VHH binders against Phototropic-responsive NPH3 family protein NPY3 (NPY3). Designs and how they scored, part 17

Target 1, 272 residues: Phototropic-responsive NPH3 family protein NPY3 (NPY3), of Arabidopsis thaliana (Mouse-ear cress) (q9fn09r205to476)
Amino acid sequence: DWWVEDLAELSIDLFKRVVSTIRRKGGVLPEVIGEALEVYAAKRIPGFMIQNDDNDDEEDVMEQRSLLETLVSMLPSEKQSVSCGFLIKLLKSSVSFECGEEERKELSRRIGEKLEEANVGDLLIRAPEGGETVYDIDIVETLIDEFVTQTEKRDELDCSDDINDSSKANVAKLIDGYLAEISRIETNLSTTKFITIAEKVSTFPRQSHDGVYRAIDMFLKQHPGITKSEKKSSSKLMDCRKLSPEACAHAVQNERLPLRVVVQILFFEQVR
Short names: E, the ipSAE of ESMFold2; O, the ipSAE of OpenDDE; V2, 0.75 times the mean of E and O plus 0.25 times the DockQ between their complexes.

## First folded at step 10 (VHH; framework vhh_enristomig)

Design d2 (from a2 with T99R; at its last look DockQ between E and O 0.09; V2 from the best seeds 0.00; counts 0 for: pae E 3.2 > 2, placed apart)
Fold by ESMFold2, look of step 10:
Structure d2 (fold): chain B 272 residues (1-272), chain A 118 residues (1-118)
Amino acid sequence: as target 1 above (272 residues)
Amino acid sequence: EVQLLESGGGEVQPGGSLRLSCAASGFTFSDYWISWYRQAPGKQREWVSTIYTGDSTNYAESVKGRFTISRDNAKNTLYLQMSSLRAEDTAVYYCAKERWDSGEFDYWGQGTLVTVKP
């Protein structure tokens, strides 16, 4: 693996030639190629590991854009060759350096294949300058759509199994947490966007709906001016029967919830 | 039993620096989101910064560029490095154990006072 560090010293042109030669000869696992790309990116892309927008210098941005597009073009197609975390860092950099649509589309597709491996913090991607929101929520919606689309394809082929359900469960948990956090930090999150994202994973298996409840509660807390109709629509996202005893106890004291929902929770609390 | 013990607060001049610590016990520290919040006199608590599982971080706009959150999972300790301090940073600072993607609710520390003299 030390030779991978030495390759990171090369210019992008030489790096590409060496890696291409290694790949053509075979005998090197795709995972090793992925490691080489990750080490190279970490060394040569400013802020890759820090995840900030450092594009004050137009010439530096153009140079980094070209470098990033080259690295994306070199990604091995094998799913296991690169981690979801690495792909998301590439996507974050592609936003910062304003890479083209083709590169972003390919990254989104690849991330969608393994979205269950992501963390909420990975999905907090800053929007390009001039956007209506600080965080790019639409790009996360695209990632979810890619995951859903690919999962539906597997279901049509009747190849789904417990692994597919496990991936859906992990993504549901991820998106519940994402919705809670983006509700806390994004002042321009609309009720429509919140519900639209939540509904994409609403049928996925969950251990409980506690995460859905917490996302709804944070949204209501941070957006007190929404209409009664919007509040009702948001609250329908959770199934009160699937709340843990702890979540039920919290929810029945929660004045932000519609009265109808509190009544439902009290009803179900009376049974075991 | 969950415990969160903040320390490192004190008085500082404008432009000065402080490092806050939060010693944690009673849970698997790396499995949770750990946040700093603050509460100025007469105001509601406000979010300052969060470190997520996987060590990604996020900051309130009012502190971005001046504060750095970090943690040492081996020591079960959360840090907040505060620099370029201003009078409006005067508050009691709390660490919180959070995980909004589950039914486990927040746990708060006792707080540590930071005073930035005018």
Scores: ipSAE 0.368, ipTM 0.719, lowest interface PAE 3.2, mean pLDDT 84
Fold by OpenDDE, look of step 10:
Structure d2 (fold): chain B 272 residues (1-272), chain A 118 residues (1-118)
Amino acid sequence: as target 1 above (272 residues)
Amino acid sequence: EVQLLESGGGEVQPGGSLRLSCAASGFTFSDYWISWYRQAPGKQREWVSTIYTGDSTNYAESVKGRFTISRDNAKNTLYLQMSSLRAEDTAVYYCAKERWDSGEFDYWGQGTLVTVKP
């Protein structure tokens, strides 16, 4: 809507007032409100659309923090009012500007409801400077937790098992991809964190465990000094029976895998 | 033998759209990450986008919101939908398959040229 652009020219206080008035009067779809918020964010938040590493002055950061918190508070309650992508952008910015915990929780909750719509890039969230990792892995854990919580709630409300399984399957694939990617690019990813994240989706339905295997292998490549126990624990995340022929062919030659796992794979291939 | 063949390149005006295709063969298409790269004249090859197993995606910041990577597993074809094209998008675009043992991308095609000119 053409008026959405005009609203983006307003100060945050005035914007909030106008949007509140519009909502009170009714007649405007929540999706339109969501659009207005997104347009406003894109225009008013530096680096919102493109993450710029430009260190803003502390004062500017505070202003941006306040702006983000306000926008989060203005989000319509309807699930379809805003896109997962927009929510992810808000979350990324909220971390960058060190927004309050409540706002981050709210965003995480909302993203959790739509986690199957996210992509791997969406989950690569920059950690604040000075941390152990470049990327915030804990926030991804939180998103998964929220997804699980929301899924359980839906189950209680008599949602079809099929829909939930599909959603879980999609999220499993997403997280498998994420784990593989983060293992590749994040050198300080701990074994414990890797396993913790993977375990959260380990029970989710999967057609193939190739994604999990890829993640495990990538992780093991980056962690040559892990203990045998850790290696074993990591490898247990994978069901050898659910590997594709190509994955099996690779795995049986993989010196990073525990011998027991390799033997298992060989055994299952023989019985196929 | 793994083969990748890019197509769809051409000349477009700034702000225009273009769809690239990458025909893949010689491997189980859906089981691998597939990526787009591009190389501008005199510049290094740069990563553009990746589609992971399960069709999750990632994009370079420079193309985020403008480019969309997708695949048709039935056709063993990778796509790159480009919109809002800019002069800086001018490059030879390559598709690449994941190397399983390293997570790196290889098996480069010949590329397809995209030229964005007024």
Scores: ipSAE 0.202, ipTM 0.654, lowest interface PAE 2.0, mean pLDDT 89
ESMFold2 (binder alone), look of step 10: mean pLDDT 79; pTM 0.788

Design d3 (from a2 with T53M; at its last look DockQ between E and O 0.31; V2 from the best seeds 0.00; counts 0 for: pae E 4.9 > 2)
Fold by ESMFold2, look of step 10:
Structure d3 (fold): chain B 272 residues (1-272), chain A 118 residues (1-118)
Amino acid sequence: as target 1 above (272 residues)
Amino acid sequence: EVQLLESGGGEVQPGGSLRLSCAASGFTFSDYWISWYRQAPGKQREWVSTIYMGDSTNYAESVKGRFTISRDNAKNTLYLQMSSLRAEDTAVYYCAKETWDSGEFDYWGQGTLVTVKP
């Protein structure tokens, strides 16, 4: 632990060699290796910890790409060795420095394993120049897909469903918040994309559907040109029976919702 | 019922620092977007900063790098740490809960005055 700051002063080639030697000899926990990688990245990758949008030279991009790919290659496989926040910062850097697809795929898999630990801001990853959106939504879909795939394996195995349900609940809350934020920001967010993402977590447990309602309402407000059919499809994402009394009170006065939805909310309020 | 109470305003010299607080009751901060707005004399209210459900933050360009929004969910309190204050930061600062609609507030506080002397 004490030596991790000293290792961050080394060139990447020497750092890799020292870390590899330490791992070969054993006796050092993977968590310590993860700490060393995180300290190194924070010192050597411009804008890594501060989230600055640097406009690097092309030569600098190639050097940073090589550095980043080396760091990713050195990540211990143990889930606990690195934090979700660190993995997401690596992913954001990998987009900026155009790292190879294998590194991005592995980062996405690792983030998916720990997605419940992320916050909405972590998922706001800048899109490549060739997109219609400011933030990369497809990469977030990949992260969710990785999470879903891994939880479905646990559901099939005789694993503790309490842990899976807790993780699913946290991810549902996270993705509801993410959808609200992306809807707020992105004028080019399609109804199809919104629904596709929401449906990935639609069956996950939630204390209420207030977060789903918030995301739908934000989407409707920011995209007034969508069709009546699209409004109906988006509104089906929430279960009106699962809205809190506070959310119901807001929704019944909400002129953006289809009338059918408002009527359903009023009906269920009378039977609750 | 939702209540928002701003405090911490006062007079400071240019370049000075001040920390604003917003105490909330009747709702849980972690479930909502909470924003700071300000209104200078003779001007319309303008957005200053927002903290989102995952503690991500966003700032108006005029305050980036000088202001920091944060919250303490255990105390149900929002903060705005202001540094490098300028005369144009003189305004009444408001805390707002944003639940359902972008830019359309559910609730406002009463405001706290910040005055930066020339």
Scores: ipSAE 0.134, ipTM 0.534, lowest interface PAE 4.9, mean pLDDT 83
Fold by OpenDDE, look of step 10:
Structure d3 (fold): chain B 272 residues (1-272), chain A 118 residues (1-118)
Amino acid sequence: as target 1 above (272 residues)
Amino acid sequence: EVQLLESGGGEVQPGGSLRLSCAASGFTFSDYWISWYRQAPGKQREWVSTIYMGDSTNYAESVKGRFTISRDNAKNTLYLQMSSLRAEDTAVYYCAKETWDSGEFDYWGQGTLVTVKP
């Protein structure tokens, strides 16, 4: 809508008032409100569309924090009113600007409802400076938890098991990809954190565990000093019976894997 | 033998759309990560997008929201749908296959040229 661009020129206070008035009067779809918010964010929040590492002055950060919190408070309640991508951008910015916990929780909840729509890049959320990791891995755990919670709620409302399974399958694939990627790029990823995230989706339906295997292998490659116990625990995340022939061929030669796992793979290949 | 063949490149106007294809052979297509890279004249090759196992995806920030990576496993073909093209998108686009050993990409196509000009 043409007027959405005009609204983006307003101060946040005036914008809030106008949008509130529009909502009260009715006649405007929640999706249009969502669009207005997205356009406003894109225009008024520096680095919203493209995250820049530019350190803003503290005062600017506070202003941006306030702006984000206001926008979050203005989000329509309808699930389809805003895109997952927009929510992810808001979340990333909320972490960067150190927004309040409540706003972050709300965004996480909303993203959890749509987690299957996210891509791996969406989950690569930068942590605040000074942390142990470059990326906020805990927030991904939170998103998965929210997804699980929302899925359970839907089940209680008699949603078809098929839809939930499909959604879980998609999220599993997403997280497998994420784990592989984060293992590659995050040098300080702990074994405990890796396993914790992986376990969140370990029971989700998968046709293939190749994705999980790649994640495990990448992790092991980047962590040569982990204990035998940790290797064993990590390897338990995959079902060797669900590996493709090519994955199996690679795995049986993989010196990073526990011998027991290799033997299992060989055994299952023989019985195929 | 692994083969990757890109196609679909051409000249387009700014704001236009283009769909690239990468035909793959010599390996089980669905079992690998496949990526798009691009190289502009005089610049280094840069990552554009990756499709992981199960068709989860990742994008460079510069193309996020404009480009879509997808694949057809039955056809062993990777796609890159490009929209809202910009002059800075002008480059030779390559598809790349990963290796199991390192998670890196070791096989490359010959590339297809995309030119965005007014």
Scores: ipSAE 0.689, ipTM 0.883, lowest interface PAE 0.7, mean pLDDT 91
ESMFold2 (binder alone), look of step 10: mean pLDDT 79; pTM 0.789

Design d4 (from a2 with K64E; at its last look DockQ between E and O 0.80; V2 from the best seeds 0.00; counts 0 for: pae E 2.1 > 2)
Fold by OpenDDE, look of step 10:
Structure d4 (fold): chain B 272 residues (1-272), chain A 118 residues (1-118)
Amino acid sequence: as target 1 above (272 residues)
Amino acid sequence: EVQLLESGGGEVQPGGSLRLSCAASGFTFSDYWISWYRQAPGKQREWVSTIYTGDSTNYAESVEGRFTISRDNAKNTLYLQMSSLRAEDTAVYYCAKETWDSGEFDYWGQGTLVTVKP
C-alpha cells in the first residue's frame, strides 16, 4: 500500500498514534499493519535489514531500544499479520539493543508459533559482546521451547496430528542443520548446550537421522577433548537405523564415533 | 562420480534479475548440503548461500534479501534466484557439495559467469 511508505516518515510517536487510529477505525487488514511496521523498522532502525557491527553511541542505542519496543507493542495479534523473517529481525535487534525481557519473550513466543518457517540463518543470533559465545544459543533453546508449548496448545484445540507432526519434522530438520552449523562456527559451544538443544527435538519425527549425524560429527570434530561419556551421550542422539547408506558408509569409518556406535551401524546394515 | 554443472549465467544490468542452476549427479542429492560460492576477478572465492538438509537456508549478508537458494530434489537441481543485482555481484558462481567429514565442501562445478554492468 502506497501510504505505508508515507507512514515510515513519521516519528515513532506519531506513527504509533496514526496506526492506532487506523486500527481503531477498522477497515485495514492486520497484514497491512504488519507491513507498515516492517517498512517502518527497515527505514528507521539502523542495520535492521543487515546487521552491522557498528557500535552506536549509548544514546542512540537507547533510542533504538525504545523504538523497537514500541514496534513490538504494536504487532497485531493475528499469527499471519507478520512474517517469521520480520519477527526474527526484530528479535535479533532486540538482543543487540538490549531490549526488555518482555519484548524478547513476546517475540520468542511469536516466532515459536511459526518456527518451521525459519531457516538456519535466522537462528544465528549474535550474543551481546563479552559473552562466552558469539552467538546466543540460549535464545534458540527458548524458541524451541516456545514451539513445543505452542504445539501442545494446538493439540489441545484439536489440531490434526498430521499437521503437528509435519511441523515437528520440519523443526527437527531445522535444528539439526542449526546444530551442525553452530558446531562448525562456534568454537565455545559446550557439550552440555549441544546436547540440551538436540534433546529438545530428539523425539520429533524424522525420516532420516543424517542431519543429526552431521551435527554430532561436526561437534565431535570440534571437541577432540570431549570425555568418553560425553561422546557416548552425544552419539545417543541419533538412531543408527535411520541413517542413509551413504551416512552409514561414512560413520563406520569415523574414528570420532564410539566403537559401540560403529558396531551398531554395522549390525543394522547386515540386517537390512 | 559426483558432478556439478552450473548454468544460467550472463550479462545483466544493475537492478536486474538472474536465475542460476546447478545440475547435480552421482550422489543422493537431498541428503547433502549444497552451497553457492562466487569469485570475482582478482578476489578470493566467497560463500554466498547454503541450503541444508530439509531445505533450510543461510545467506551471506551481502546477498541477504536479494538472493534465494532453492532445490528441486526430483530434478537434482540447485537454484539461485538473484534479484536487485549490483556491480559487486559480478563473479563466477560455483555450486559445491558438502563432505560428510566436517560439513566442508569439496566438490565444485566449473562455474557460470555473471556480469552486472550498465
Scores: ipSAE 0.547, ipTM 0.823, lowest interface PAE 0.9, mean pLDDT 90
Fold by ESMFold2, look of step 10:
Structure d4 (fold): chain B 272 residues (1-272), chain A 118 residues (1-118)
Amino acid sequence: as target 1 above (272 residues)
Amino acid sequence: EVQLLESGGGEVQPGGSLRLSCAASGFTFSDYWISWYRQAPGKQREWVSTIYTGDSTNYAESVEGRFTISRDNAKNTLYLQMSSLRAEDTAVYYCAKETWDSGEFDYWGQGTLVTVKP
């Protein structure tokens, strides 16, 4: 059997000590340490595999908070050691167990380094009860900001533009899908919030703007009460010249779009 | 003409695994969202999982961690790897293609039956 599973049986204090000793001696890849942390978390943190707010026992919350903070402190610094999905599950748990700001900031930083690896489902994080939205959109905004900040630092250092452009392209596709899904789900999503998030990735490279169109159309479909000014502002997020022929064909028939946008699409199709 | 053909269903013991396939034709596979849905006898159709144009994914809570959606654009085939199957997973599973009309899925296969024995 793999000793990683055996380590998950230990108390957190023993687990921390054993893992620290293994790291000091070397000879074990950071990816294996990351696996040990993930297996431990999955076994010892209630609801880790999926966010669950059914456990409100104060003693359980404090115990789980301490456990979670310890696991975050043990994360190897190597980027490959842990998956983005695991980091996001840690973040979800840190919100549920009310971990400190330092731990949440570190998780957000690590997720920002790997945001291109996230899935739309990872970003659908339940908001606290009593809020205006079902899912927490501000957390996702923070993760995007971390990604942008870190790519700006890499650009300043003049490192590897090719790798940065690939990461930006993947994040653009991810966020286009996220915006479409949150627009479908959230009847109370404001136009300002939609545009704010979309603009963070608006200049990222994309082979086409079909994903941006899909997100805008979903937003318009699910929010029919928005003003004409808001429709105009939302529609400006896409570059009509970058729509595929299939997207253009759909868009010119789309009564949700402002007439000016439809005319622009028809004009660019003439010259294509 | 859009065509979707599911396969890979069958009977399995609790805790077992199955892999479903959906062969697609008549459209550019990578340009669309593709989903798995399921319907148990006497119940409403239930969303299972979606794969988006960038190959990002999303899952229903009831299957998260047990099911994996994927696709092979060169083969125009969608997959659903199911593990740790439970009696509650018994249903006819359908492959569905999204439409440009936001929030709609236009085309459905005939379905493939998955039965998890008690």
Scores: ipSAE 0.558, ipTM 0.821, lowest interface PAE 2.1, mean pLDDT 85
ESMFold2 (binder alone), look of step 10: mean pLDDT 79; pTM 0.785

Design d5 (from a2 with S102T; at its last look DockQ between E and O 0.63; V2 from the best seeds 0.00; counts 0 for: pae E 3.3 > 2)
Fold by OpenDDE, look of step 10:
Structure d5 (fold): chain B 272 residues (1-272), chain A 118 residues (1-118)
Amino acid sequence: as target 1 above (272 residues)
Amino acid sequence: EVQLLESGGGEVQPGGSLRLSCAASGFTFSDYWISWYRQAPGKQREWVSTIYTGDSTNYAESVKGRFTISRDNAKNTLYLQMSSLRAEDTAVYYCAKETWDTGEFDYWGQGTLVTVKP
């Protein structure tokens, strides 16, 4: 809508008033409100579309924090009113600007409802400076938790099992991909954190465990000093029976895997 | 033998759009990460985008919001839809397949040239 661009020129206070008035009067779809918010954010929040490492002055950060918090408060309640991508951008910015916990929780909840729509890049959220990791891994855990919670709620409301399984499968693939990528790029990823995240989706339906194997292998490659016990625990995340022939071929030659796992894979290949 | 063949490159004006294709063969296409890279003249090769198993995606910040990576598993073809092209997007674009052992991409196509000029 042409007027959405005009609204983006307003101060946040005036914008809020206008949008509130529009909503109160009715006649405007929640999706249009969502669009207005997205356009406003893109225009008024520096680095919203492209995260720039530019250190803003503290005062600017506070202003941006306030702006974000206001926008979050203005989000329509309807699930389809805003895109997952927009929510992710808001979340990333909220972490960067150190927004309040409530706003972050709300965004996490909303993203959790749509987690299957997210991409691996979406889940690479930068942690605040001074942390142990470059990326905030805990927030991904939170998103998964929210997804699980929302899925359970839907089940209680008699949603079709098929839809939930499909959604879980998609999220499993997403998280497998994420774990592989984060293992590759985040050198300080702990074994405990890796396993914790992986376990959250370990029961989700998968056509193949190749993604899980890839994640495990990447993790093991980057953590040569982990204990035998940790290796074993990590390897248990994978069902050897659900590996593709190509993955199996690789795994049986993989010196990073526990011998027991390799033997297991060989055994299952023989019975195929 | 793994083969990757890029196509779709050409000359385009700033702000224009272009769609690249990468035809893949010699491996189970859907089971691997596939990426786009680009190399401008006199510059190092840089990562552009990756599509993971399950069709999750990631993008370099420089192309985020403008480029879209996708795949057709039935056709064993990778795509890169480029929009809002800029002069700095001028490069030879390569598709790459991952390896299991390293998680790196070491199978490369011959590349296709994209030139963004007024």
Scores: ipSAE 0.441, ipTM 0.759, lowest interface PAE 1.3, mean pLDDT 90
Fold by ESMFold2, look of step 10:
Parts: structure tokens; C-alpha cells; sequence
Structure d5 (fold): chain B 272 residues (1-272), chain A 118 residues (1-118)
């Protein structure tokens, strides 16, 4: 661990040479290489620990782009070698410094592999200046698609069902929280976009649909101009039978919900 | 029934660290979204951080990278590790159990005062 701190003092050229040599010799676990990369990035990339869009100098952007692309090229292939949080910070930096397509695609693939480890805040990736939204929603769709693709591959390779089910459950909780937050923040989030994201994880296991309800209610509250058809479509994302008693109590008083949904909740309350 | 008790506040110098705790009772801690809020003198209460079911987190931009929210579900305790403290972090910090309505938590703790000396 302490050698890791010493490596962060090197220029990028020397750092790459040392790490490459260590990897060729094969005496160091991939997790240690990943730690070295993380410590290096934290020390040498301005704003790495906190996403920052203040990149006004084209020379600085080019230098940081090159550094970042070098670090991405050095990532060990082993899943456990780097944290999801570190990968997402690299992705955020890659957007800020306009890194190449290959680097962004590889980061997205790696993040999708570990998406259950992400935080809601990690997914709030600022969109390029002048965009329709404050946060880039399309990049999150890509991350979810990568996760779905990779969990399907793990199922085909006879990976443990417990690992995949737990991973899917965690991602479902993550996306419920993400949808609630993006609904709160983005005044121009379309119903189509909201539903498209929610449906990607709609079949994943959940202990209850309270998180889905919270996300739907936040969306309805922050977008009062949507049509009755849109309210109906968004409300179908939750199974009223899977709401907790507390969620049901709130929902039956909720004027934002379609009347048919409120009636369904009242019916299920009577029978359970 | 539901009780939230914050502790760990105090005076620190700029750049210092504090760890706030929130002991919860009367509900299953892991089943809810729990947040930290703060209120500086003369200002409105502002959101600091949320921990969601499954332990996913989110932070206000002003504290991102300096504060870490976590919880220990076995001890029914929420934590806020505060580092690199600044004078503008001076506030009473509150632990709150989420509601379905955004920004309207139905249960609040009593608060714990954090003072960062100028």
C-alpha cells in the first residue's frame, strides 16, 4: 500500500513504465495495481475527487486527456482490481476532458460489470454545456444496458444465481433512487425517458415496490403537465400488491395518481 | 415510537474532522431512505446527504468528496464522517427519516451543533 503512494509522485511516463514492469514480472495482485491507479488519479487529475466542468484551457484539456487515456489503458482486466466508484470518476473525467470513444466504451463496460456497487450520486454525471438537461441521462442508460447484457452472459455461463439475483436487486434499488433524484432535478425529463429507464430493471427482484412508488410519485409531482395517458403508463411500473402498508397509506391520499390505481390499492388493503 | 438522536457535534478548526452519529429506534433502519440536513444561523435547512435502501448514497455538491454518509444496520445507527471542514459548514445537523414527499421528512432528530471556527 505504501509503495502505491510513492508511485503517485512519478511523472505519467515513469509511472506507466514502473507499473508495466511490475505487471510483466507478475508478482503483484491486480488489486494493488488498481489501488496504485486510483491513488495516482486522485493526486494528479484536477477535480478527480469532485466532478468539475471548469475546463477553459484547451492545452490543459489535451494534457489531462492524454493522462486520463493512459490511466484507462493501464486498468487491470480483473473485475475486483478497481472499484465502481473509481471507474465512474474516470468516466466523469473522460467526459470533461473529451477522451476517445474506445476509452469511454471500455469504462462503460467495466462500470456495467459492477453497477450494483454504484451510488445514486455516482450516476449524476453532468451533461455537456448547452444540453437539454443538467445531468447526462443517456450515459446512465448505457451503463444499465451494459449491466443487463453482462448479467445475461453470466446467466448463460452458469454463474451463481445468488450472485446475479443479489446484484439485480441492488441495481433495482439504485435505479429507483436515481429516477427519484433525476425526476426532482430535471424539469424537462420526458415520460418516455423515465419509463424507458425504469423498464430496464422492472423484472429485477425487489423486496417491495416502495422505491418504485417513490420514484413515480416524484416524477408526477415535478411534471404536473403530463397527460392522463402518461400518468397511466408511469403508474403501471409498480405492482400495488407489493407496496408496504406505509406506502399504501400515502398512495391512497395521493391526488397525483390515477383514480384506478387508488381504487386498486384500496382493494388490496382490504384483502391483506 | 420513532426516535432519532444525533450526536458528535462540537467545535473544530478549519480543515478538521468530525464524525456525527444518529441513533434510530422505532423502525427498521435498512428499509428507509435516511438523510442528513443542516441549518446555518439565519438560513433555511439544506440537504446534505442521503443514504438509500441498499446503501447507495448521494451528496450535495458543497460537501461531495469531504463528507461520507454510512450506516450500520445492526446498530441502527447512521453516520456522517465530515472531513476538510470549512467555516461555511457551521450549522446544526439533523438526521431525518424520509417520507414519500420530497423534502418533507416526517421524523427529525433534535440536531447536533457543528461549529467550525473562522
Amino acid sequence: as target 1 above (272 residues)
Amino acid sequence: EVQLLESGGGEVQPGGSLRLSCAASGFTFSDYWISWYRQAPGKQREWVSTIYTGDSTNYAESVKGRFTISRDNAKNTLYLQMSSLRAEDTAVYYCAKETWDTGEFDYWGQGTLVTVKP
Scores: ipSAE 0.406, ipTM 0.753, lowest interface PAE 3.3, mean pLDDT 84
ESMFold2 (binder alone), look of step 10: mean pLDDT 78; pTM 0.785

